# Miniprotein binders against q96jn8r1131to1294: the designs that were tried, part 6

Target 1, 164 residues: q96jn8r1131to1294
Amino acid sequence: TLEFLENHGKNILLSNGNRTATRVASYNQGIVVINQPLVPQLLVQVRIDFLNRQWTSSLVLGVITCAPERLNFPASACALKRAAWLLRGRGVFHNGLKICEKFGPNLDTCPEGTILGLRLDSSGGLHLHVNGVDQGVAVPDVPQPCHALVDLYGQCEQVTIVNP

## First folded at step 9 (miniprotein)

Design X5
Fold by ESMFold2, look of step 9:
Structure X5 (fold): chain B 164 residues (1-164), chain A 83 residues (1-83)
Amino acid sequence: as target 1 above (164 residues)
Amino acid sequence: SKEDLAKKLIELYKKALELVEKGASEEEIRKLLEEVVKIAEELGDEYLIDFAKLALEEFERGDLDDLRYYIKLALMYAEELLE
């Protein structure tokens, strides 16, 4: 069963059998990681449960390719300088640096109830799904093994893992 | 305005990189990075605040490679505000 790892950002409280993550303070320190690596045919989905619109930025979604169990998380996923492939706003980032300016919808505008999904295709391409709709390949050659990551940043204060 | 603050932030970061390459005094560089934090906080942009603080922290640690890295990130985000 998919769960968020116990190793997570300092401001995260896990609940609902570790399937719900809530950021309980500030705007950062909200990184969570899914407990199983992505494999082809596995669609990892999270629902945005609660947004606080006082902040201007919002969640980040992506993957890390290093072992997450003892990793020291920075305050923001966008500060991960190694082993990270991230979707922020409309952009795609590798190790913090932008590699694609516009991909998919603007994550900063996704409302509560949006279901965001990540999966690998058979070629190692990372796909974003939004409310069940495949947005295409965000990253064509993600190294494996990799783990799905969500940063409950800014507006995003709660997400829940949902099954297809 | 936010545009004026973003332009000032970019100017200060570029100056900080120049001073690091020249081997300027730690006090001179620290003062610039502290001013950067102040401007980022005045801007109120969460990422710019985070990167400004990270840059100062890495400078205090003596990790100049990570300092340059976080300045590069901060410049990227500040330029996004001008778009």
Scores: ipSAE 0.693, ipTM 0.854, lowest interface PAE 1.2, mean pLDDT 92
Fold by OpenDDE base, fold request of step 11:
Order: C-alpha cells, then sequence, then structure tokens
Structure X5 (fold): chain B 164 residues (1-164), chain A 83 residues (1-83)
C-alpha cells in the first residue's frame, strides 16, 4: 500500500492511514515522501484536496534518489542541494537549477480535485500525469532507485494518495 | 513596486557576493543579507523569503559555499520574476 513516510516536513500532519498529508502551519516545511520506490510501470497519484489562496506558489512534485528515511528536509524542496528532480510551475529542476523552461500545465494553477501522477517508463523517463493524461517525459533517465516527493508548498495545504 | 523590490534584492545579493569575495567584514555582509530578508518579506514571495533566510543562516554558520548556492537560486528565481 502506498503511504507517506513518517519522516516528513515539520508542518505536516498525516492522517487517513498516512495517505493524506495536511500542512497545518505557514506556507512551507511541507515535504512528504511516498514509501515505495518509484519503479518502472508503477503509477503514483496524489489528489489536491485543499488550496489556500492566501499564498501564491503551489505544490512541487518530483523524485529524490537519496534515502528518504534519514533525510533532513529543508523548508522547501527547491532548496534541496542534491538528488532531487522537481516540477514547479511549468519548469523542471535538478537540485534547484532549471533544466526545462516549459513542461506540461502550470502546477501553480491546478485547481482542487486535480489528480497528479508520476510514472517511470521502461527507458527511465519520468512522466507526469494530469487527470489521467500523460503529459510526456519531464525528466529523461532518472537514477534509480528513487522516491516520489510532494512538497505541500504555498497554496497547497492537503493532498491524498489515490489509486489509479 | 514589486518589480523595484525584486531589482533591489538582486542588487543586494550581487553586492553581498562581491563583499564575500573581497573578504569584507562579517557585519557588513550580515547587514546586507538581513536587508534582503526584509525586502523579500515586503515583496511577499514565499520562495524569495525562504532563499533569503537560508542564505543568512548559511552565512552565520560560516558555510560560504552553501551561501553562494542559495544566492544563486534566489537570483535565478528573482530574474524569472522580472520576465
Amino acid sequence: as target 1 above (164 residues)
Amino acid sequence: SKEDLAKKLIELYKKALELVEKGASEEEIRKLLEEVVKIAEELGDEYLIDFAKLALEEFERGDLDDLRYYIKLALMYAEELLE
């Protein structure tokens, strides 16, 4: 069963059998990691449950290739200095540096109820899925093993892991 | 304006980097980084606030490499904001 790990950002409260993550304070410190490694053909999906328009930015999605159980999370996933491939807005980032300008829909404008998915293909390419639609390869040749990461940042206050 | 604040933030970051390279006093560099935090908070941008605070923290810990890293991230983000 897919769940969020107990090692998470300081402002996160887990519920619903660790399948729901809620950021209960501020706009940051909201990183969560999914327990099972993201391997080829495994589709991991989360639903945006609640948005708080008090803030401007929104959630970040991606993968990390370091051991998630011992990771000391910074206030933002975008501050990770190593082992991180992230999707923010319409950009793709590696260790905080932009490697792609425009990819898929703007994550900052995804409404509540949007289902976002991550999947590795047989060639190691990381795909983004939006409401069941494959947006293409966001990151080619992702190192394995890796874990899916969600940063409940800015507007995004709650997400839930959902089954395909 | 927000644009003016972003430009000022960029200016101060570049000045901070210059002072670090020249071996300027810690107090002078700290003052610049603290001012960056204040400007970021006035601007109200979440990422700029986080990067500014991280930069200041790394400076206070004496890790100049990580300081440069977070300033780099902040500059890249601020420049995107001005596009």
Scores: ipSAE 0.806, ipTM 0.924, lowest interface PAE 0.6, mean pLDDT 96
Fold by ESMFold2, fold request of step 11:
Structure X5 (fold): chain B 164 residues (1-164), chain A 83 residues (1-83)
Amino acid sequence: as target 1 above (164 residues)
Amino acid sequence: SKEDLAKKLIELYKKALELVEKGASEEEIRKLLEEVVKIAEELGDEYLIDFAKLALEEFERGDLDDLRYYIKLALMYAEELLE
Protein backbone atom coordinates (compact mmCIF):
# COMPACT_ATOMS: atom_id res chain seq x y z
CA THR B 1 0.00 0.00 0.00
CA LEU B 2 1.31 3.44 -0.88
CA GLU B 3 1.98 5.73 2.04
CA PHE B 4 4.13 8.72 2.85
CA LEU B 5 7.30 7.75 4.73
CA GLU B 6 7.56 8.58 8.42
CA ASN B 7 10.79 10.38 7.53
CA HIS B 8 9.56 13.74 6.25
CA GLY B 9 9.89 17.52 6.54
CA LYS B 10 9.66 18.90 10.04
CA ASN B 11 6.42 20.83 9.42
CA ILE B 12 4.51 17.77 8.15
CA LEU B 13 1.78 15.95 10.04
CA LEU B 14 0.77 12.58 8.56
CA SER B 15 -2.78 11.29 8.87
CA ASN B 16 -5.30 9.01 7.12
CA GLY B 17 -3.04 5.96 7.47
CA ASN B 18 -0.04 8.02 6.33
CA ARG B 19 -1.78 8.71 3.02
CA THR B 20 -2.43 12.38 3.84
CA ALA B 21 0.29 14.95 4.52
CA THR B 22 -0.43 18.38 5.98
CA ARG B 23 2.05 21.24 6.35
CA VAL B 24 1.17 22.76 9.70
CA ALA B 25 3.52 25.75 9.83
CA SER B 26 5.36 28.28 7.69
CA TYR B 27 5.77 27.92 3.90
CA ASN B 28 8.40 25.15 3.82
CA GLN B 29 9.79 22.13 5.71
CA GLY B 30 7.16 20.14 3.84
CA ILE B 31 9.00 17.39 1.95
CA VAL B 32 7.31 13.98 1.88
CA VAL B 33 8.33 10.81 0.05
CA ILE B 34 6.27 7.86 -1.15
CA ASN B 35 7.24 4.66 0.67
CA GLN B 36 7.80 2.48 -2.44
CA PRO B 37 10.18 3.07 -5.32
CA LEU B 38 8.66 3.74 -8.71
CA VAL B 39 8.49 0.57 -10.81
CA PRO B 40 7.05 -0.11 -14.25
CA GLN B 41 3.26 0.23 -14.28
CA LEU B 42 3.09 1.96 -10.88
CA LEU B 43 1.24 5.28 -11.05
CA VAL B 44 1.71 7.32 -7.87
CA GLN B 45 -1.04 9.94 -7.55
CA VAL B 46 -1.69 12.71 -5.06
CA ARG B 47 -4.65 15.07 -4.83
CA ILE B 48 -4.17 18.71 -3.82
CA ASP B 49 -6.53 19.03 -0.83
CA PHE B 50 -5.84 22.52 0.55
CA LEU B 51 -4.14 25.63 -0.76
CA ASN B 52 -3.36 28.73 1.31
CA ARG B 53 -3.47 31.69 -1.08
CA GLN B 54 -1.35 33.76 1.33
CA TRP B 55 1.60 32.33 -0.62
CA THR B 56 2.24 32.43 -4.38
CA SER B 57 4.36 29.34 -5.10
CA SER B 58 2.94 25.85 -4.76
CA LEU B 59 3.86 22.18 -4.49
CA VAL B 60 6.85 20.58 -6.14
CA LEU B 61 6.75 17.03 -7.52
CA GLY B 62 9.62 14.81 -8.45
CA VAL B 63 11.89 11.91 -7.70
CA ILE B 64 14.99 11.26 -5.62
CA THR B 65 17.42 8.38 -6.12
CA CYS B 66 18.95 8.43 -2.61
CA ALA B 67 17.46 6.01 -0.11
CA PRO B 68 14.89 8.16 1.64
CA GLU B 69 14.24 6.42 4.97
CA ARG B 70 16.99 8.16 6.93
CA LEU B 71 17.84 11.08 4.66
CA ASN B 72 18.01 14.47 6.37
CA PHE B 73 15.74 16.57 4.16
CA PRO B 74 16.50 20.23 3.56
CA ALA B 75 13.89 22.85 4.34
CA SER B 76 12.85 23.02 0.69
CA ALA B 77 13.19 20.78 -2.35
CA CYS B 78 15.05 23.58 -4.15
CA ALA B 79 18.01 22.75 -1.89
CA LEU B 80 18.28 19.14 -3.03
CA LYS B 81 21.75 19.33 -4.58
CA ARG B 82 22.01 15.82 -5.97
CA ALA B 83 19.94 12.86 -7.02
CA ALA B 84 16.79 14.95 -7.56
CA TRP B 85 14.63 15.69 -10.56
CA LEU B 86 11.81 18.09 -9.79
CA LEU B 87 8.80 19.57 -11.53
CA ARG B 88 8.31 23.10 -10.20
CA GLY B 89 6.07 25.77 -11.62
CA ARG B 90 6.29 25.16 -15.36
CA GLY B 91 9.88 23.96 -15.29
CA VAL B 92 11.85 20.79 -14.79
CA PHE B 93 14.85 21.03 -12.48
CA HIS B 94 17.78 18.71 -11.90
CA ASN B 95 19.66 19.27 -8.66
CA GLY B 96 18.31 22.81 -8.42
CA LEU B 97 19.04 23.92 -12.00
CA LYS B 98 16.32 24.34 -14.62
CA ILE B 99 16.77 21.85 -17.45
CA CYS B 100 13.45 22.45 -19.20
CA GLU B 101 11.69 25.79 -19.34
CA LYS B 102 8.16 24.53 -19.89
CA PHE B 103 6.67 21.10 -19.31
CA GLY B 104 3.03 20.38 -18.55
CA PRO B 105 0.85 22.84 -16.66
CA ASN B 106 2.06 25.47 -14.22
CA LEU B 107 1.96 23.65 -10.87
CA ASP B 108 1.73 27.00 -9.07
CA THR B 109 -1.76 27.50 -10.54
CA CYS B 110 -3.24 24.01 -10.10
CA PRO B 111 -6.40 24.33 -7.99
CA GLU B 112 -7.57 22.24 -5.06
CA GLY B 113 -8.80 18.89 -6.31
CA THR B 114 -6.12 18.52 -8.97
CA ILE B 115 -4.76 14.97 -9.09
CA LEU B 116 -1.07 14.79 -10.03
CA GLY B 117 0.64 11.55 -10.95
CA LEU B 118 4.13 10.25 -11.52
CA ARG B 119 5.25 7.06 -13.24
CA LEU B 120 8.25 5.64 -15.05
CA ASP B 121 8.08 4.27 -18.58
CA SER B 122 10.08 1.26 -19.77
CA SER B 123 13.13 3.38 -20.67
CA GLY B 124 13.20 5.16 -17.30
CA GLY B 125 11.39 8.25 -18.56
CA LEU B 126 9.47 10.11 -15.88
CA HIS B 127 5.89 10.96 -16.85
CA LEU B 128 3.59 13.51 -15.27
CA HIS B 129 -0.16 12.84 -15.22
CA VAL B 130 -2.64 15.65 -14.56
CA ASN B 131 -6.18 14.59 -13.69
CA GLY B 132 -5.54 11.25 -15.38
CA VAL B 133 -3.98 12.70 -18.54
CA ASP B 134 -0.39 11.78 -19.39
CA GLN B 135 1.62 14.95 -20.07
CA GLY B 136 4.51 13.06 -21.62
CA VAL B 137 8.11 12.55 -20.60
CA ALA B 138 9.43 15.18 -18.20
CA VAL B 139 12.82 13.51 -17.63
CA PRO B 140 14.07 10.98 -20.19
CA ASP B 141 16.13 8.52 -18.12
CA VAL B 142 15.88 8.70 -14.37
CA PRO B 143 18.24 6.34 -12.51
CA GLN B 144 16.52 3.54 -10.62
CA PRO B 145 15.56 2.91 -7.93
CA CYS B 146 13.89 6.23 -7.29
CA HIS B 147 11.11 7.43 -5.01
CA ALA B 148 8.37 9.95 -5.72
CA LEU B 149 8.70 13.13 -3.69
CA VAL B 150 6.26 15.92 -2.94
CA ASP B 151 7.24 19.22 -1.35
CA LEU B 152 4.21 20.86 0.24
CA TYR B 153 5.60 24.28 -0.53
CA GLY B 154 4.09 27.74 -0.43
CA GLN B 155 0.35 27.55 -1.07
CA CYS B 156 0.16 23.79 -0.80
CA GLU B 157 -0.79 22.74 2.72
CA GLN B 158 -2.30 19.30 2.19
CA VAL B 159 -2.13 16.43 -0.27
CA THR B 160 -3.56 12.91 -0.18
CA ILE B 161 -2.36 9.78 -1.98
CA VAL B 162 -5.18 8.51 -4.20
CA ASN B 163 -5.51 5.28 -6.15
CA PRO B 164 -5.41 5.35 -9.95
CA SER A 1 8.77 49.26 -5.34
CA LYS A 2 9.07 45.50 -5.62
CA GLU A 3 10.91 45.91 -8.91
CA ASP A 4 13.46 48.24 -7.28
CA LEU A 5 13.98 45.81 -4.40
CA ALA A 6 14.49 42.91 -6.81
CA LYS A 7 17.07 44.94 -8.77
CA LYS A 8 18.84 45.81 -5.51
CA LEU A 9 18.85 42.13 -4.55
CA ILE A 10 20.48 41.20 -7.88
CA GLU A 11 23.09 43.94 -7.40
CA LEU A 12 23.93 42.68 -3.91
CA TYR A 13 24.25 39.07 -5.05
CA LYS A 14 26.64 40.11 -7.82
CA LYS A 15 28.65 42.15 -5.33
CA ALA A 16 28.79 39.15 -3.00
CA LEU A 17 30.31 37.04 -5.78
CA GLU A 18 32.90 39.76 -6.44
CA LEU A 19 33.82 39.99 -2.75
CA VAL A 20 34.22 36.23 -2.51
CA GLU A 21 36.49 36.10 -5.55
CA LYS A 22 38.75 38.88 -4.32
CA GLY A 23 38.98 37.43 -0.81
CA ALA A 24 37.21 40.22 1.06
CA SER A 25 36.76 39.92 4.81
CA GLU A 26 34.25 37.45 6.13
CA GLU A 27 32.54 40.23 8.10
CA GLU A 28 31.98 42.29 4.93
CA ILE A 29 30.54 39.30 3.04
CA ARG A 30 28.35 38.24 5.97
CA LYS A 31 26.86 41.72 6.36
CA LEU A 32 26.05 41.79 2.65
CA LEU A 33 24.40 38.35 2.73
CA GLU A 34 22.38 39.35 5.80
CA GLU A 35 21.13 42.41 3.88
CA VAL A 36 20.18 40.05 1.03
CA VAL A 37 18.07 38.01 3.47
CA LYS A 38 16.40 41.20 4.74
CA ILE A 39 15.49 42.33 1.21
CA ALA A 40 14.26 38.86 0.24
CA GLU A 41 11.98 38.82 3.30
CA GLU A 42 10.72 42.33 2.44
CA LEU A 43 9.91 41.12 -1.10
CA GLY A 44 8.01 38.17 0.43
CA ASP A 45 8.79 35.68 -2.34
CA GLU A 46 9.31 32.21 -0.92
CA TYR A 47 12.08 31.18 -3.31
CA LEU A 48 13.96 34.44 -2.89
CA ILE A 49 13.82 33.93 0.88
CA ASP A 50 14.96 30.31 0.65
CA PHE A 51 17.88 31.05 -1.69
CA ALA A 52 19.01 33.99 0.46
CA LYS A 53 18.98 31.90 3.62
CA LEU A 54 20.73 28.99 1.91
CA ALA A 55 23.47 31.29 0.63
CA LEU A 56 24.07 32.70 4.11
CA GLU A 57 24.04 29.21 5.64
CA GLU A 58 26.63 27.91 3.18
CA PHE A 59 28.81 30.95 3.78
CA GLU A 60 28.62 30.32 7.53
CA ARG A 61 29.63 26.70 6.93
CA GLY A 62 32.62 27.94 4.93
CA ASP A 63 31.36 26.23 1.78
CA LEU A 64 32.14 28.83 -0.87
CA ASP A 65 31.30 26.49 -3.76
CA ASP A 66 27.77 25.98 -2.45
CA LEU A 67 27.51 29.68 -1.63
CA ARG A 68 28.21 30.45 -5.31
CA TYR A 69 25.76 27.71 -6.33
CA TYR A 70 22.86 29.21 -4.37
CA ILE A 71 23.71 32.74 -5.50
CA LYS A 72 23.54 31.46 -9.10
CA LEU A 73 20.10 29.94 -8.47
CA ALA A 74 18.91 33.11 -6.77
CA LEU A 75 20.11 35.34 -9.62
CA MET A 76 18.44 33.18 -12.26
CA TYR A 77 15.16 33.21 -10.35
CA ALA A 78 15.26 36.93 -9.53
CA GLU A 79 15.99 37.89 -13.15
CA GLU A 80 13.02 35.75 -14.29
CA LEU A 81 10.78 37.61 -11.84
CA LEU A 82 11.74 40.99 -13.46
CA GLU A 83 10.76 39.75 -16.92
Scores: ipSAE 0.662, ipTM 0.845, lowest interface PAE 1.2, mean pLDDT 91
Fold by ESMFold2, fold request of step 11:
Structure X5 (fold): chain B 164 residues (1-164), chain A 83 residues (1-83)
Amino acid sequence: as target 1 above (164 residues)
Amino acid sequence: SKEDLAKKLIELYKKALELVEKGASEEEIRKLLEEVVKIAEELGDEYLIDFAKLALEEFERGDLDDLRYYIKLALMYAEELLE
């Protein structure tokens, strides 16, 4: 079963059998990682449960290609200098730097109830799903093994892993 | 305005990089980075606040490579606000 890894951002509380992550303070320190690497045919999905509209930015979704169990997470995923491929707002970022200005929908506008998914295709391409709809290849060849990451940043205060 | 604050941040970050490259005093650079944090907080952008604080922290640690990295990120985000 998919769960959030026990090693996570400092402001995260895990619940619901480690399938729900809540950011309980501030707007940052909310990184969580799924407890097993992405493999072809595995679709990792999270539902946005709660948004706090006082903040302007929102969640980040993506992968890290280094071992997550003992990693010291920064305050935000966008501060990761290495081994990170992230979707933020409308853009795609590698190691904090923008590599694509517009891919898929604007994650900052996804409402509560939105289900976001990540999977690898057979070529190692990273796909984003939004409410069951494949948005295409965000990153064409992600190094493996890679691990799905969610940063409960800004507006995003709670997400839950859901089955496909 | 938020646009004016973003332009000021860009100016200060570029000055900080210049001072680091020429080996200006630690006190001069620290005061500049502290002003950057204040302006980022006045602007109220979460990422700009995070990167400003990270830049100051890395400078305090003596890690000029990480300082340059976070300034590069902050410039990218500040310029995005002007688009």
Scores: ipSAE 0.719, ipTM 0.872, lowest interface PAE 1.1, mean pLDDT 93
Fold by OpenDDE base, fold request of step 11:
Structure X5 (fold): chain B 164 residues (1-164), chain A 83 residues (1-83)
Amino acid sequence: as target 1 above (164 residues)
Amino acid sequence: SKEDLAKKLIELYKKALELVEKGASEEEIRKLLEEVVKIAEELGDEYLIDFAKLALEEFERGDLDDLRYYIKLALMYAEELLE
């Protein structure tokens, strides 16, 4: 079953069989990683449960290729120096550097209830799904194994892993 | 204005990088980075605050490579805000 790992940002509280992550303090330190590595045909989805509008930015979604159980999480996923491919706003980032300026919907404006998904295709392309709609390939060739990462940042205070 | 603050933040980062490359005094560089933190906090931007604190932390730790990295991230982000 898909769950968030116990190794997570210090402001995260896991519940619901580790399928729900809640950031209980500040706007950062909210990184969580899903236990099962992404493999082709596996669609991993999370639902935005709660947004706090006092903040500006929102969740970051992506993958990491380092061992998640031993990762020392920084305050923000965007501060990861290696092994990270991230979606922030409409941009795609690799180790903090923008590699695509406009992709899919703006994650900073996704409302509560939005279901965001990640899926690898047979060619190693990382797809973003929004409410069940494939937005296309965000990253064309992702190293494997990789794990889905969610940064409960800014507005995003709670997400839950949901079944497709 | 927020725009002015962002521009000032960018200016200070660039100055800090210059001083680092010249091997300037640690105190002078530290003061610049601390001022950046203050400006970021005044702006109230989450990422600018985080990047500024990370930059200062790396400087205090003596890791200039990581300092440069976080300044780079901050500059890229700040410049995007001005677009």
Scores: ipSAE 0.807, ipTM 0.923, lowest interface PAE 0.6, mean pLDDT 96
Fold by OpenDDE base, look of step 10:
Structure X5 (fold): chain B 164 residues (1-164), chain A 83 residues (1-83)
Amino acid sequence: as target 1 above (164 residues)
Amino acid sequence: SKEDLAKKLIELYKKALELVEKGASEEEIRKLLEEVVKIAEELGDEYLIDFAKLALEEFERGDLDDLRYYIKLALMYAEELLE
């Protein structure tokens, strides 16, 4: 069963059998990691449950290739120094640096109810899914094993893992 | 304006890097980074605030490489805001 790991950002409260993550304070410290590593053709999806427009940024989605159980999470996923491939806004980032300017829809403007998915293809390409639609390869060759990461940042205050 | 603040932030970060490379006093660099934090907070951008605080933290712990890293991130992000 897909769940969020107990090792998470300081402002996260897990519920619903660790399938729901809620950021209960501030705008940051909201990183969560899904327990099972991504394997080819496994689609991992989360639904944006609640947005708080008090803030301006929104969630970050991506993968990490370091051991998630012992990771010391920074305030933002975008501050991760290594082993991170992230989607923020329309950009793709590797260890904080932009590697792609425009990819898929703008994550900062995804409304509540949006279902975001990550999937590795047989070639190691990381795909973004939005409401079930494959947006293409965001990262062409992701090291394995890797774990899906969600940063409940800014507006995004709650997400839930959902089945495909 | 927010754009002005972002530009100011970029300016200060570049100045901070310069001071670091020149081996300027810790106090001078600290003050500069603290000002960056204030400007980021005034701007109200979550990422800029976080990067500013991280930069200051790394400086205070003496990790100049990580300081440079977070300044780099901050500059990148700030420049994106101006696009």
Scores: ipSAE 0.809, ipTM 0.922, lowest interface PAE 0.6, mean pLDDT 96
Fold by ESMFold2, look of step 10:
Structure X5 (fold): chain B 164 residues (1-164), chain A 83 residues (1-83)
Amino acid sequence: as target 1 above (164 residues)
Amino acid sequence: SKEDLAKKLIELYKKALELVEKGASEEEIRKLLEEVVKIAEELGDEYLIDFAKLALEEFERGDLDDLRYYIKLALMYAEELLE
């Protein structure tokens, strides 16, 4: 079963059988990782449950290609110096640096209830899904194994893993 | 304004990089990076605050490669605010 890994950001509380992550303090320290690596045909989906509009920034979605079980996560995913491919706003970032200015919808504008998905295709391309709709390949060649990551940053205070 | 604060951050970060490359005193560089943290907090942008604190932390650890890395990230985010 897909669950958030017990190793997570220090401001996260896991609930609902480790399928719901809540950031319970501040605006950062909210990284969570899905406990299974992505494989072709596995669609990992999370629903945005709560947004707090007092903050200006919002969630980050992506993958890490290093072992997540013992990693000490930084305060934000965007500070991951290596092994990270991230979607923030409309941009795509590799190891913190922007590699694509505009891809897909602007994640900062996704309302509560939005379901965001990640999957790999057979060529290692990373696909974003929004409310069940494939947005295309964000990253054409992601190393495997990789794990889906969500950073409950800024406005984003709760997400829940949902089944396809 | 937020634009003025973002421009000030960019100015200070570029000066910090210059001072690091020229081997200026640690106290001079630390003072600049501490000012960067204050301006980022005044601006209220969460990413700029996080990167400013990381930059100061890496400087204090003597990790100039990571200092340069976080300054590069911070500049990228500050420029986004001016767009």
Scores: ipSAE 0.710, ipTM 0.862, lowest interface PAE 1.1, mean pLDDT 92

Design X5
Fold by OpenDDE base, fold request of step 11:
Structure X5 (fold): chain B 164 residues (1-164), chain A 83 residues (1-83)
Amino acid sequence: as target 1 above (164 residues)
Amino acid sequence: SKEDLAKKLIELYKKALELVEKGASEEEIRKLLEEVVKIAEELGDEYLIDFAKLALEEFERGDLDDLRYYIKLALMYAEELLE
């Protein structure tokens, strides 16, 4: 089953069989990684459960290609120096550097209840899904194996893994 | 204003990088980075705060490459805020 790994950000509390992640302090230290690596045609989805408008930024979604069990998480996923492809706002980032400025909807404005999905296609392209709608290829060729990463950052205080 | 603060933050980062390349005193560089943290906190921007703290941390550890890295991230982000 799909679950968040026990290795997570310092401010994360896991519940619901490790399918729900809640950031219980501050605005950061909220990185979680899904246990099963992405394989072609597997759709991994999370639902935004709660937003706290005290903060400005929102969740970051992406993948990492390093071993998640041994990863020392920084305060923000955007601070990852290697092996990270991330979606923040409408931008796509690789190891902190923006590689695409306008992709899909703005993650910072996604309301509670939004379901965000990641899927690899047969060519290694990483797709973003929003409420079941394929937004296209965010990253054209992602190294495998890779794991889905969610950074409960800023406004985003809780997400839950949901089945397609 | 927030715009002025962001511009000041960018200026300080660029100055810090310059001082690093010139081999300036650690104390002078530290003071700049600490000021950046304060400005970021005054701005109240989550990412600017995080990047500033990470930059300072790496400087204190003596890892100038990672310092440059986080300053680069911060500059890119700050410039986007001004667009």
Scores: ipSAE 0.810, ipTM 0.924, lowest interface PAE 0.6, mean pLDDT 96

Design Y5
Fold by ESMFold2, look of step 10:
Structure Y5 (fold): chain B 164 residues (1-164), chain A 120 residues (1-120)
Amino acid sequence: as target 1 above (164 residues)
Amino acid sequence: MKVLVIIFSDDPEILKRAEEIARELAEKYGAEVRVIHTRDYSPNEAVLEAYEYDADVVIIIVTDEEKARLVYEYLKEDMPDVKVFVIVEGGEEAAKRLEEEGVDAITSPEEALEALRKYL
């Protein structure tokens, strides 16, 4: 089954059979990774469970192509400068550089209860799903293997892996 | 050299001096300067602004010692390679306390130009 990997940000507490991640301090150190790589027809979904309006900005979604088991994660996903494709706000980022100004909804405005999904298509395109609706290809040709990443950043303090 | 100046004060004299410093950094030292004025930033907004600007240097102008400490700590944690200076307006005692904690603190915006001379 899909779980969050035991190697995660310092402020994360895993629960619910490692399917729930909670950021228990500050606004950062909240990177988590799904415990198996994306493959075509695997839809990884997380539900936003809790937002704290004290902070600014919200979760980051994406993929990394480095093996995640022993990585030293930075304080935030924004600092990933290698092997990373990230969705933040409305933007798409590759290794810290914005490659698309506007894709899908603004992640910073997604309310509690929103279900966000990532999957690969047959061409290696990375798709975002929002509440079960495919938003299209965010990144056209992600190298494989790649691993789904969530950064519980800013307002986002808890997410849970949910089945499709 | 990209310099972000963040002003956490509504004092018109502080605002005027901060704009003068930004102008001098740009004109005399060739720095690219962005000035942001707010007193109602959420605790992590300074870090987000520094990321969006890709700042090399952040200058924080505050009157509140606790705000100064918090913002400095967040910037150093998230962006350890960015040089951060804190200007505590009218607070020589507060600046000395912050320096004892390892914060790069000074007491006036006018001193900022002298402190930055060696990085420009």
Scores: ipSAE 0.399, ipTM 0.684, lowest interface PAE 2.5, mean pLDDT 86
Fold by OpenDDE base, look of step 9:
Structure Y5 (fold): chain B 164 residues (1-164), chain A 120 residues (1-120)
Amino acid sequence: as target 1 above (164 residues)
Amino acid sequence: MKVLVIIFSDDPEILKRAEEIARELAEKYGAEVRVIHTRDYSPNEAVLEAYEYDADVVIIIVTDEEKARLVYEYLKEDMPDVKVFVIVEGGEEAAKRLEEEGVDAITSPEEALEALRKYL
């Protein structure tokens, strides 16, 4: 089953069989990684459970291609400088650098209840899903194996892995 | 070198000071400077702006000591290699209080420039 790894950001508390991640302090230190690597056609989805409007920005969603079990997570996904492809706001980032200015809906404005998904296609393209709708290829060629990463950042205080 | 100047105030004098600092940094040191002016900003916004700009140095100009402290702490946590300076308009007393909390606090633009000179 899909669940978050025990290796996570310092402000994360896991619950619900490690399927729910809650950031219990501050705005950062909220990185979690899903245990199973993404394989073609596997749709991994998380639901935004709670937002705190005190902060700016929201969750970061993406993949990492390094081993997640022993990764020393930075305070924010924004600080990942290697092996990372991330979606933040409407931007796509690779190793901390913005490679696309506008992609899909703005993650910073997704309301509670929004279900966000990641899926690799047969060509290695990383797709974003929003409430079950494929938004297209965010990253055209992602190295494998890779793991889905969620940074409970800013407003996003809780997410839960949901099955398709 | 990229310098991000963040102003957490609506005081026109503070804005003027920030512009002065920015100008001097650009002219004297050849720094690339971005100035952001905000009246009421979420503390973590500064971090995002610093990331987006890829700042080497962040200068915070603020009247609210608590906000100064928070932003400083957030930047240091997220971006430990970025040099952060806080200019607090509360004078020497405010600066001292911030320094006691581990904040690199500055009381004047001149002092900021001096501090930056050592870093640049």
Scores: ipSAE 0.681, ipTM 0.854, lowest interface PAE 0.8, mean pLDDT 91

